# VHH binders against Formyltetrahydrofolate deformylase 1, mitochondrial (PURU1): the designs that were tried, part 2

Target 1, 298 residues: Formyltetrahydrofolate deformylase 1, mitochondrial (PURU1), of Arabidopsis thaliana (Mouse-ear cress) (q93yq3)
Amino acid sequence: GESLDSSVSPVLIPGVHVFHCQDAVGIVAKLSDCIAAKGGNILGYDVFVPENNNVFYSRSEFIFDPVKWPRSQVDEDFQTIAQRYGALNSVVRVPSIDPKYKIALLLSKQDHCLVEMLHKWQDGKLPVDITCVISNHERASNTHVMRFLERHGIPYHYVSTTKENKREDDILELVKDTDFLVLARYMQILSGNFLKGYGKDVINIHHGLLPSFKGGYPAKQAFDAGVKLIGATSHFVTEELDSGPIIEQMVESVSHRDNLRSFVQKSEDLEKKCLTRAIKSYCELRVLPYGTNKTVVF

## First folded at step 4 (VHH)

Design k08 (from b01 with S103I S104Y; framework vhh_sonelokimab_d1)
Fold by ESMFold2-Fast, scan of step 4:
Structure k08 (fold): chain B 298 residues (1-298), chain A 124 residues (1-124)
Amino acid sequence: as target 1 above (298 residues)
Amino acid sequence: DVQLVESGGGLVQPGGSLRLSCAASGRTFSSYVVGWFRQAPGKEREFIGAISGSGDTIYYAVSEKGRFTISRDNSKNTLYLQMNSLRPEDTAVYYCAAKRYGIYWYTPREYDYWGQGTLVTVSS
């Protein structure tokens, strides 16, 4: 048995729990008591109850002893509460125990977003396992990105596509073992059949501030329109082009003194930061569905 | 792991009522969120409603809330959809689906287990 003579300190590890249900009296107390009853310590607790809606959202960060509260029991205890409140969402992640999310990265000619993702991943700042990179463009083996992928044993799959043949069945086979997909400037539109066949979340970076400047060449459209802010948008992919729920947006000021090249450079810098922030937020369970086509982001 | 089988579909007159059943087999039906979806010809699968494992919380598509009622009987491992005041536009294949607690009760792709569907035709 455990005794008071033990001088071994427990290894406390972080956990995250997100919860979404119909609003009811005592939800916060019940969730907090669950953690406290098992000797856990709450480090942060965020709540959102929308105006005029009878729904509840929360995200808690806590530290716990996995010997006293085994990982399987954490799931069981929160699932019991989820059943009691009829939860729409109840997810627990324990980053030191749970496998990282497996992703594939899709891109076309531009690679600045992929390069940023790879650098953040190498630095331990992006909590994913990269299963492969898929592109509809060939890349020379002596480029920075190709040498990086080779050094880290990450497969690069060249899948030649046209508007008439997007090779979606081949891509589906390559991504079947991923938890979600990332479109890092992939310039082919994924069909509704692809999205249904994949059946999981797909996160895109759009190089414009949505809902403005949908479609091709948003930096050029913004330049021609004489805007004073440019931006990038990361969003979930739905069947409607550039219209899925928004996860993250970033903006930067521009003026008449910025030429088109400056607009493109500022856009690319925003895109890579916006996408990496969105992916990190997603992996940390900060992004939850809200209403028909919106998000809660904690 | 769960398997789902729908029943109760058929031809009904406009203004009529119909009750669909979904029989579940496998472990712990009460641990799953279960819901009803429908698909009309040429359209995407659309959400009708879903019910929590305990049966205490039910969410409906806003457009159908007054006409359709979802219930479950965990002792019989069965999900029900009561449809009232049926209209020709309700003609569709109706599916029951199950998921573990997690993201998106409203989105078909988040459901792990699906029945084969039952056809409901509303016509004179």
Scores: ipSAE 0.000, ipTM 0.219, lowest interface PAE 13.2, mean pLDDT 84

Design k09 (from b01 with S103Y R109Y; framework vhh_sonelokimab_d1)
Fold by ESMFold2-Fast, scan of step 4:
Structure k09 (fold): chain B 298 residues (1-298), chain A 124 residues (1-124)
Amino acid sequence: as target 1 above (298 residues)
Amino acid sequence: DVQLVESGGGLVQPGGSLRLSCAASGRTFSSYVVGWFRQAPGKEREFIGAISGSGDTIYYAVSEKGRFTISRDNSKNTLYLQMNSLRPEDTAVYYCAAKRYGYSWYTPYEYDYWGQGTLVTVSS
């Protein structure tokens, strides 16, 4: 194998650290010194300090030698700083050591978001393990999406739902070992009991530019309203419909020359891109809670 | 290390108010995000809200916003939950919890330290 003697360069691996605390003098210096003291090198550093709040947000990307700075020691060193500053949030992720986030993908009739996520996942562009796909719609085994899932050993669970029985207990059992859920055009509203029972983050794609055009058929609502911009929104799911903290939004121009089919096509293209970018941002520790219902996105 | 003990639970009439306290012991209460959760019999644990170490940032569950108020007093190492306009559906064991890490404030698995709980019954 490879020589590990001192005549070769150390194997440096990437790490990410996010930090949120009350603003104080010297926070950046303390965080930077922690990395530098262990022989790490900072590749990127983003800071946000809101003008009217005495709070501090940062995200750093760095490379380090895991022999000189073992993974458990990285956690301990950042935790020591977090305790000294009374940090609200301090999370480190080392993608080459830490297990990938496990997700389940929920969808209904439309599969354009699922197809895009599967392609990005296959291309190594989504840093997740897909545990299963769950749908309240049955799909023929000869469709391209079903063949893709079979080829890659990803289970597809058909869970027949009605307004009277959303089968949420069955879905909870299927998703119990996931780190977060992705709603890729799942058109049933998840109850407060489901969200409480799951207890982890759920990320949705809404085919409209929130806070406008909540609920079903927002592309048709936008078309009927004569808008000049159409959009898609990725957000955290809360008990209030289409009102959770926003992660990502994308827009495209429309005109009187666009018919409803054109609006739908533009909407679907924005949805695919918006959802995949939101999931990537979440996995890269770019999304942090801010205020009562907002996010900081680095 | 932080140890948490809830108090102030009891029987309340519908429409009434109740204030819960959570006393922290151990090192540096102000270094932790602390939050309130509840669990009704036969149901899963649900998030109510959480407050930053400084007290400057508070995040509430949408269903509880306006009825419940979270505050903390770091000089007394105490977290509070003021509950107003109580309903029979609010009947649950209420837990306080503390965390150092994590993106999400409403996921129970992110919280490192938990109290034993205090029972709140809303009934006539």
Scores: ipSAE 0.000, ipTM 0.224, lowest interface PAE 13.7, mean pLDDT 83

Design k10 (from b01 with S103T P108Y; framework vhh_sonelokimab_d1)
Fold by ESMFold2-Fast, scan of step 4:
Structure k10 (fold): chain B 298 residues (1-298), chain A 124 residues (1-124)
Amino acid sequence: as target 1 above (298 residues)
Amino acid sequence: DVQLVESGGGLVQPGGSLRLSCAASGRTFSSYVVGWFRQAPGKEREFIGAISGSGDTIYYAVSEKGRFTISRDNSKNTLYLQMNSLRPEDTAVYYCAAKRYGTSWYTYREYDYWGQGTLVTVSS
């Protein structure tokens, strides 16, 4: 026969499957056999079964031949397994075939998180389509961020808000065709009516290490409290302020040698890295709901 | 197919409580994510909350947190919604719905099976 080529064949493409159901005997074997029976190869397999909860979570990464296992058949085969186990979640993504997630980015005065996300997006590190940017602050057209958005054809919507009129119906109309929202230092509190009307995931960056230092000026609160670690938290948005399920956290050491300005700068560096990591994890199907207010992150 | 039938709706005064039930047919009820939705007059259908097949995971719409409680009894093939501190704004037709799997518990379009609805009127 032909010589063995150890390089990855051009016809083999990566797929990701996440699975969540009530725990049962044989789930891993059934999921693995599904992939193997079609000639797929598993590159990674993560499982979580909580000690005090009879539920099962898995995430598998595999490569497969889309000629032997067509994209529609991949969905049907995993759907059959999902039905047998009564799965709460069973999602397949094939990044080379499937459309990217559509997002809108919301921000207020500070843009360091937006700039970092745009940089990662341009570098192909953030697998999303950015439908628009929405801000309750005007920006000069000659700023680097505004020129970037114009160059890439990304609309910027200035939506003037007050405490009395958050213009949530206008924002809902702008974001109706998105798969999820990203709050990149958006400083207005989204109402329960907004979250219900949107009906999809909203991911926020908070410039503090939750559940501590909720609300305004968490870097100053941390400085005043004499902490030795400062942090940032990315979480799903709920009606309760800074209380949604946590996706990602990042920390940095601080000491008596750090003044308030140093705390703020370290905070901003952590915020932009934390948010981009959280969004990347979400897009890679690494983040799954767990319990009433927790996450599994693979 | 799963058939869902709601009961327990009616007229209640502001500040009152109601318990809604949703009876499911068949032995596959524990394999479904089941939830509650409502539709107020002149408005679109909105999510209240949903519960996993095992009952171990529950998601609530944020505006109902603390007032509404979802539970299920798989031995009785029944889903429950306990509603407390009811307001005139809670007046709606309440639906139970079931889905096998999906990425979103919040989107009514993900749900495959629906009850006929039960009317809840909160008025003096």
Scores: ipSAE 0.000, ipTM 0.287, lowest interface PAE 11.4, mean pLDDT 84

Design m01 (from b09 with H27F K105R; framework vhh_sonelokimab_d1)
Fold by ESMFold2-Fast, scan of step 4:
Structure m01 (fold): chain B 298 residues (1-298), chain A 124 residues (1-124)
Amino acid sequence: as target 1 above (298 residues)
Amino acid sequence: DVQLVESGGGLVQPGGSLRLSCAASGFTFSSYAVGWFRQAPGKEREFIGAIRWSGGSTYYAVSEKGRFTISRDNSKNTLYLQMNSLRPEDTAVYYCAAQTGSYYRLSESGYDYWGQGTLVTVSS
């Protein structure tokens, strides 16, 4: 007998399951029993049942033995429950087995959101594979961001755009193999043709608290309007400007004592945190559709 | 390149049945949720129902009341709407749509591709 044999335990790995269906008696018990019957253990369980709607949302985090409960069987077992309840959504992700989401990051002159994304990614806190960075602005090779991208083998594509030519076909070709796009202060409006041609989720950071301040210079609009809260909004991009379903918002108090420069600085600090939180939430299956143009965020 | 083409619309008598089809091309149909909408003359567009990429789950508007059934055939890249016990109030242009932006969405919103519609008239 070896001492290793007496200390061996099964390697338990994390899984996430999101579930959305018509509300019914026993859903929580059936979902919990599915995990427990295979020797899994639930670490977190969130439920949302909206008032005056017969719908059910849940997100469970669990650990399981992939030898005892193989990845393909996890899908089959949850699909059996999904069919029984006529589920609107039933999605499983196992981060240690499933491939990371592939993204491209689009930006213009301002890079504070990109820099924050890159730092979180380097720290292992942003669970994506960054395929490339695309900008309609050229950057000197000796800047911090350009050196970072070179060090990590992330391509930077300078795509010069005008109002008359947004070069959407070129951008579409560059991003065709991504799972979703991130607009990190990209200041050109993506057309409906681009969104249809891309056919996947596009997540934007808007440097204003939506729906109040759409379009350009929202910090200036907020300052001129005399608001008492400045904010940033991360949302899904739709054909209508700054109107897609909201994923995350962050706010900070402002007063008559804040000048325009203070509004802009507070906005930038909120933008980078808002976008990183939204992308992490999306990758962790926390963002689900709710009603018309709304989200559930667990 | 991306196209959704509805067919099967026409004139039907009250109490009758009709099956609509939607032929999809130019995208990986089997990977995305698809749904049906309608728009009556002078009214807002109304959600009818949606079906997940696998066909394993469906979502219907509460106003549908079990008279309509959505199904798909991924081998034929085709979406179907079976309509039973039709009423004059069901008269509308019927649209198929695809949620190609997210594998997680099975909802009333987030549809990226739309067909041109097919007219259903319920009248004697």
Scores: ipSAE 0.000, ipTM 0.188, lowest interface PAE 11.6, mean pLDDT 83

Design m02 (from b09 with S107P; framework vhh_sonelokimab_d1)
Fold by ESMFold2-Fast, scan of step 4:
Structure m02 (fold): chain B 298 residues (1-298), chain A 124 residues (1-124)
Amino acid sequence: as target 1 above (298 residues)
Amino acid sequence: DVQLVESGGGLVQPGGSLRLSCAASGHTFSSYAVGWFRQAPGKEREFIGAIRWSGGSTYYAVSEKGRFTISRDNSKNTLYLQMNSLRPEDTAVYYCAAQTGSYYKLPESGYDYWGQGTLVTVSS
């Protein structure tokens, strides 16, 4: 039989490291040797070096023994390398030890993205702690969504908004303890003052294939334009409407035989999958800043 | 809002050391990336380095070997810049700055809040 003695059979746990610095000779060897020297095993290693920039990006997935390489020492060892190369970014996550990201979910009338995220979260496939749900639309307590939230102890905050009063100060107070925000079809435009006051990442789902069809009703815009592809885009929110760095996009073919209702239905199916993928990628450290308004996605 | 106040500047002889401090207030210090910049008279502002997250990575743009070190004390809401082996060319106004804690932003750009600066003069 198998050994049951943990001193003979080490428990290996997964770690992720992302690294971004000015390009230099030997970076990959130095990062790989750091992991190997501590008895870690690399399971995946992605590298991106842009042709027109003197910059280096990497993401490694590894397994290691936390008894032989304690969590605090992992940080120290990678920070030593980061200092040596003048790194612009060097982040380690160990999902079994590190706290999950805390999020709040904002939505308006449509809840298909929220429902998908809640199902993925319940299945253990979305590695976040949901602190609350905020909506500018009231929902009956006997709906599936409201019963789900109550059953799991997730507060739902109805924040009635108008064009003259978006109640952004109230929303800021509700989200003060989150690590990032998710806009799951929240249809009010967040001001620059809100984004500055929140001071952290806000990820949105847009029901259109950016950079085309910005603003309201992109499925109708796409239908009217006679497109052959419809899509959804998840992106970081910036002051400029529907113009922040793109994290994920999903597409489906359409034809002259699709009516507006078909466009909307295909759009909604793409939106929920696109947002869930983007949030998972963000939490797994797959999304890194690149250039002035772009992303590297590993 | 984040407010930043630098201290620790002054006159130092070549080869000397200084530690600059930056006291942060307003939004939780841990929710922002904070960094150091310097500007010499008639020169553009230069990024020195930053700490992006509480307990997270330290970043350096000025690659002078071992001379400058950034550290953070979250209990005191304070950022430090340790400067060793100072040279006359290190003479500048030193600023601390904070940007949103956005993972997607590069640590050398997009700083939203700035201190007033502290003058460091390296001269015999």
Scores: ipSAE 0.013, ipTM 0.370, lowest interface PAE 8.4, mean pLDDT 83

Design n01 (from f11 with H102Y; framework vhh_8fcz_2)
Fold by ESMFold2-Fast, scan of step 4:
Structure n01 (fold): chain B 298 residues (1-298), chain A 126 residues (1-126)
Amino acid sequence: as target 1 above (298 residues)
Amino acid sequence: QVQLVESGGGLVQPGGSLRLSCAASGLTFSDYAMNWVRQPPGKGLEWVSGISGSGGTTTYADSVEGRFTIIRDNDKKMVYLQMTSLKTEDTAVYYCARVPTYYGSGTFYSPGMDVEGQGTQVTVSS
């Protein structure tokens, strides 16, 4: 050791904490004091308390020294606060220490959402580990998407499905070690039995502006209805078709000059951006449950 | 292997009471907060109540506050839901669920709504 020994210099790393509990006096102070007492510095702090509901939501971004505040102690300190307030949700992530969320991507014939996610993932813009891709459509090995998956060592599982046999037990086995699922234009409806068996979050991209135009071919439904805005919706999957809590929506103007093909093309462009934004928000702990069928998105 | 076994459900008239039980095994029970969640006929899972690992803090959904009480016995590895002033809208299969850990897999939409047991049916019929 020397007087210039860098081992005495603090390495500050980012952390994120989200909190959801019944509203009570002193929550903000207790959360802030927890971080400050360990020498952490809060960089961002968002709070939501609904007008007619006695619940509290917060998201904190902070930096801290993991030598002074070890990762296990961060968990213990926030767990103590969670227990005091009976938290419905209290999650801390430290991206430089914690493992990335493991996902599987499900799709059918259309791959524009998969391709966009793969490009964003390769660019370091999606903080996930892709465990596999599952499709009910076979793809030629010489396609760009299949070459990409092979180059990156991402398995592609062809699971032939029909309306009568959705192969859900096979899919459940393939996804058992994932943290959440992404439906990137998977066109088979997942049953309540599948959702119960999986038991974790499933995020879907719907190529329409929900809650309007549920089900298949929403771009055609929008075209036929003469709408002036089309959109894409990313939402959590529930047993009720296209009715799960919404994470993200994107819209684009349309007119009488847009034919059905134009509606579909604008929809696909919105789908790509909508899904990737939703997945990034989810991984950054920005999405929390609100009420019966709503979300808080920080 | 973690097991959660719910019991105590049944048929009850509006305004009646029931006590649900959840027996846990295969885990260090006091390290987990526990939830009660329910699934009404034709609907998804909804969160009902939560209790901290120590039992010192409890929370309730707006629809059940003042009517339901959650308690736990860590020595016996049991969670209970005392239900009073039952309404027809309380008809559901009731499940207990452990709250996920903060490191590794977390759920944001359904924290502590991962159902592991068969549940117990509560029917409130006039």
Scores: ipSAE 0.014, ipTM 0.291, lowest interface PAE 7.9, mean pLDDT 83

Design n03 (from f11 with G104K S110G; framework vhh_8fcz_2)
Fold by ESMFold2-Fast, scan of step 4:
Structure n03 (fold): chain B 298 residues (1-298), chain A 126 residues (1-126)
Amino acid sequence: as target 1 above (298 residues)
Amino acid sequence: QVQLVESGGGLVQPGGSLRLSCAASGLTFSDYAMNWVRQPPGKGLEWVSGISGSGGTTTYADSVEGRFTIIRDNDKKMVYLQMTSLKTEDTAVYYCARVPTHYKSGTFYGPGMDVEGQGTQVTVSS
């Protein structure tokens, strides 16, 4: 006879490990041996070593038996390797065990990015827990967005802001228990004091192809400049406006046959897709900082 | 105009101690993780130690673990490397390097390990 599956085949679950350290001989072997020694299997391994710097970046995807290699032991084993190599970054995520990243979504008048995020979240395509939505604009309770948020028990916080009072202390209190923030067309500039007080990653969508067309009305600037490509940029927020490290960009062709309304419509479609892709990449540990203002994207 | 200025190097006997200093200007110091890297004679840059922007987390290369301590003073915009039990293998030019801390709370990074200053020479010899 044949054995039962549970006695023959352990339940294997996916894990992801990202590693950044000084480049040295044998790093890949040590990382792969760590996984193999515990009965894990590597499904993918990406490595980046910059040409002009002696640093090492890797991302590995693997499967393992959580009974034979408990989650706490996975952390301990990779931390041991991180200490041996003096790693500046070593992060393990096990999506089926670890809590989802908690986020808050900030927006102003435009809601196309929020709507897309909520749709992808409901479909199980965004691996986040949405703690709340914060806006400096009121929304009627009978709108599709407000009914959606109420149905799913997601709080909506109206925080009335002016140029003189951005209510940043109130926003910091609302977002204190989040893992990162998402700016989904939030049109107030977050101060350096806010960014320091929050102390975690903030991801923005800009409705233009950075580093060109910074600030307001980039679709109009692009239209007036006669560009042949229009785009959207998702990036980490830094104190310098529209200048943080780029995570994702999307583009679409335009011509003299497109009017300003067409430019805006194409821009909005690119914005919602760009933001959702960036957030998914971030949650999957695909985005690592590189240089003073660059990213590695695996 | 960001400037990093290393100092405190010199000739020291094996088993001795030195404290290196790095003075930063032209930046919001607490927004950056600080790292010490070294270049031994005839070799490339080697990472030595790192400290987060808040000073709450520190890391060390295996070769210096238990012998070196990295410290920062954000009010003075200084990072220090306290070196003890020095070995001839520690002979190198030492540099400090900055890394933005706005990526993932509680972590810091050494992308590129680019050096901006002239460094400070440490020679361990009898």
Scores: ipSAE 0.000, ipTM 0.181, lowest interface PAE 12.0, mean pLDDT 82

Design p01 (from c05 with G100V H107F; framework vhh_vobarilizumab_d1)
Fold by ESMFold2-Fast, scan of step 4:
Order: structure tokens, then C-alpha cells, then sequence
Structure p01 (fold): chain B 298 residues (1-298), chain A 122 residues (1-122)
């Protein structure tokens, strides 16, 4: 049919939309029609309707012309549909237009997860802006990690903690302008008051396969228990220790031939990969709340 | 402690009105999407009314034009004004803190209150 009289092809950019509402007839059609009516093209469409609940989850990936469908209009059009269906959640991200999520990274003595995240960030594989690093351990300025942070202008805040004072009010002030928080082997338990004061998502890496081996030294607990799989778990932080909704898990086989040091080495490798995958999934709108303490992960 | 406590339920005649209240503690209601659900005997929980952090409201077809959801940010309280009540509105009413309507992937737990019983009969 009629074509645009143009000397250049439009630049199409990717968008992502996630949608959660009560289940109803015609939701997929209305969401698909919204994209198609503006000349967008759907590249992927995932739907989840639980067997036991009358709720609907979807995630769509599409490409569109931002000249024909301006970013503000994309939000307005999906918001119109959200209002129609009484949506519980409706979020759009356009990675080439929208600002990256701002994060702070918290850690204690072990830095393998921080180092992995910094390398993935530098390689453009982690779609976040790192506002600062906070640790309850001081680090020498000549270490590789400290030189990396200095080279990239990322502040490192040493916040000395004791059993009597976790310095949570100071940490809250440092992280107030972040979109979410990442615990990269931070070994202090964040209080309910901290979580309420922060009021946003906190993602943790636990060096054990949850819900087993909660708390300290999970690799030793697993070794002592004679397990045949070890793992790492990335999850949202809640007031209950190591009990928040799970985002990602990774596992590795172990046997009687693995000593404790081998368990720890395998654990650290799983932790690095698990946390990075979880943060990437979160930033790509793949993770949605499900029930009281579960996730949908697309 | 994070809590939601509903009140204002009771016995009312058809055509009557009730105002339900939901007192929130441990978080700020204006920062979250909030909703009223109901559960009638022998049925599952049904979304009745919702309000986003931005103030946009939504209603089930069965209550549209009769019920109004609102919040008082100073009192940290969610309300449901119920007018022209019918016998079929008889249910336990629950308030809930829902998934945040936001420009970002904010994970929010559904926090439920204990419920308040509304009985519409002569």
C-alpha cells in the first residue's frame, strides 16, 4: 500500500513493557494492538496466568520509531490500557532513551562479587550507573579494586561498624538517591528500620542454595551436610533473614572428592555469575512480584 | 512493624452507606499502590477498587459509580466510601499494599489486613 516518501529508513529502537492485572478477556489483544497501531513490531511476548489465581502477567519486547511514537506517548498509551484493566503494575523501559538505574554496592571483606560487577559494568554488560561503593571494611589504596574505583571516579565509603552500631542512618544518607541497592557479600543484617527508611528494592547475593543453609558459612554447612549440589541465590531482602523472594539461582555438582576449599572456590564462582544475572534480569524488567513472597521471572 | 488494619464494617440495610478505613503503619500509603479486595462466602477474593501512588483510581464494574477509593496522606489512611449498598456487596473487605505503579521495576510485597465484615440485609 502507500509508503512514506523518505530518503532514509527510520531508526527503530527496542522497548520493554511489563503488565500485571486481574485476568480478563482481551488483554493480550489490547496490548498487542496498542503497539501495532503506532507502527511498532513485537519481537517477543511472554504471558503467565497461574492455575490457582485469576491474575495475568505479561512481558513484551518490541521495536518502534520514536519519531512516530514519542517516548511520552508510549507511557500515555500503556497507562490508558492500565487504567482500563485496573492494572496492579504497568512499566515501560526504553533502554536507549531512559536513564540507567542508579545503584550503590555494599560489601564486607570479600570483593569477588564487586570485582565481577565492575568488570561487567565496564564492558557495557551491566545496565546501571554505580553511584558509590560502601564497605564496613577499609581497603588499601593500592589494591586492584581501589585503583579501578579511583580510575572510574566511583566513590568508596568506608563505614566502620560495630555489633552495637551498624551505622544504618549514615548508609541511608549515602544511598538516598539510588533506584535500588545491591548487597555484594555485605555480611551485616539490615534491620527492618533500614528497609522501611530506604523504601526501595534491595537485592542480595547469598552464598548458599536457599532455602537451605541460611545465615553464616553456608559453604561449610553444605560441606558438613554432605550435599551433592552447592549453589548461590540472589533474592530481594526482607526483614526475615535469607527468606526474601528469589530472583536467580545457580548450582554446581560436588562430591566426596571436594574439600572445603573446593566448596568455597565453586561457591565464589557461582555467586559472581548469579548476582550479575539477577541484576541484569531486574534491569530488563524480567522480575515481577508473585503472591506474598515469590517472583515471576520472564 | 508494617501493618494494615481495616475498620468501619457492620450491618447495613440495602441502599445504605458505609465508609471503610484502613490505617497503615510502618510505611507511607502515598508512596504505594493500594487496593480494596472483598471475599464473599464461597467465592475467591475480588479486586473492588485500586488507587495508584499518583492518585489514579480504578473500580470493578459491579461497584463503579457506587464506591469511591481515597486516601488521607496526613493520617496515613486508605478509605472506601460505599454508597447504594446491595445484598451482593456482603463480604469481608481487605485492604492491601500492592505492586507499585512506577517508572521502574519496583518489587513490592502484597501486605494484607485482617479484613472487616460488611453485611447488607434487612
Amino acid sequence: as target 1 above (298 residues)
Amino acid sequence: EVQLVESGGGLVQPGGSLRLSCAASGFTVSSYAMAWYRQAPGKGRELVAGITSGGDTSYADSVKGRFTISRDNAKNTLYLQMNSLRPEDTAVYYCAKLTVYSYGPTFAFDIWGQGTLVTVSS
Scores: ipSAE 0.012, ipTM 0.291, lowest interface PAE 8.6, mean pLDDT 83

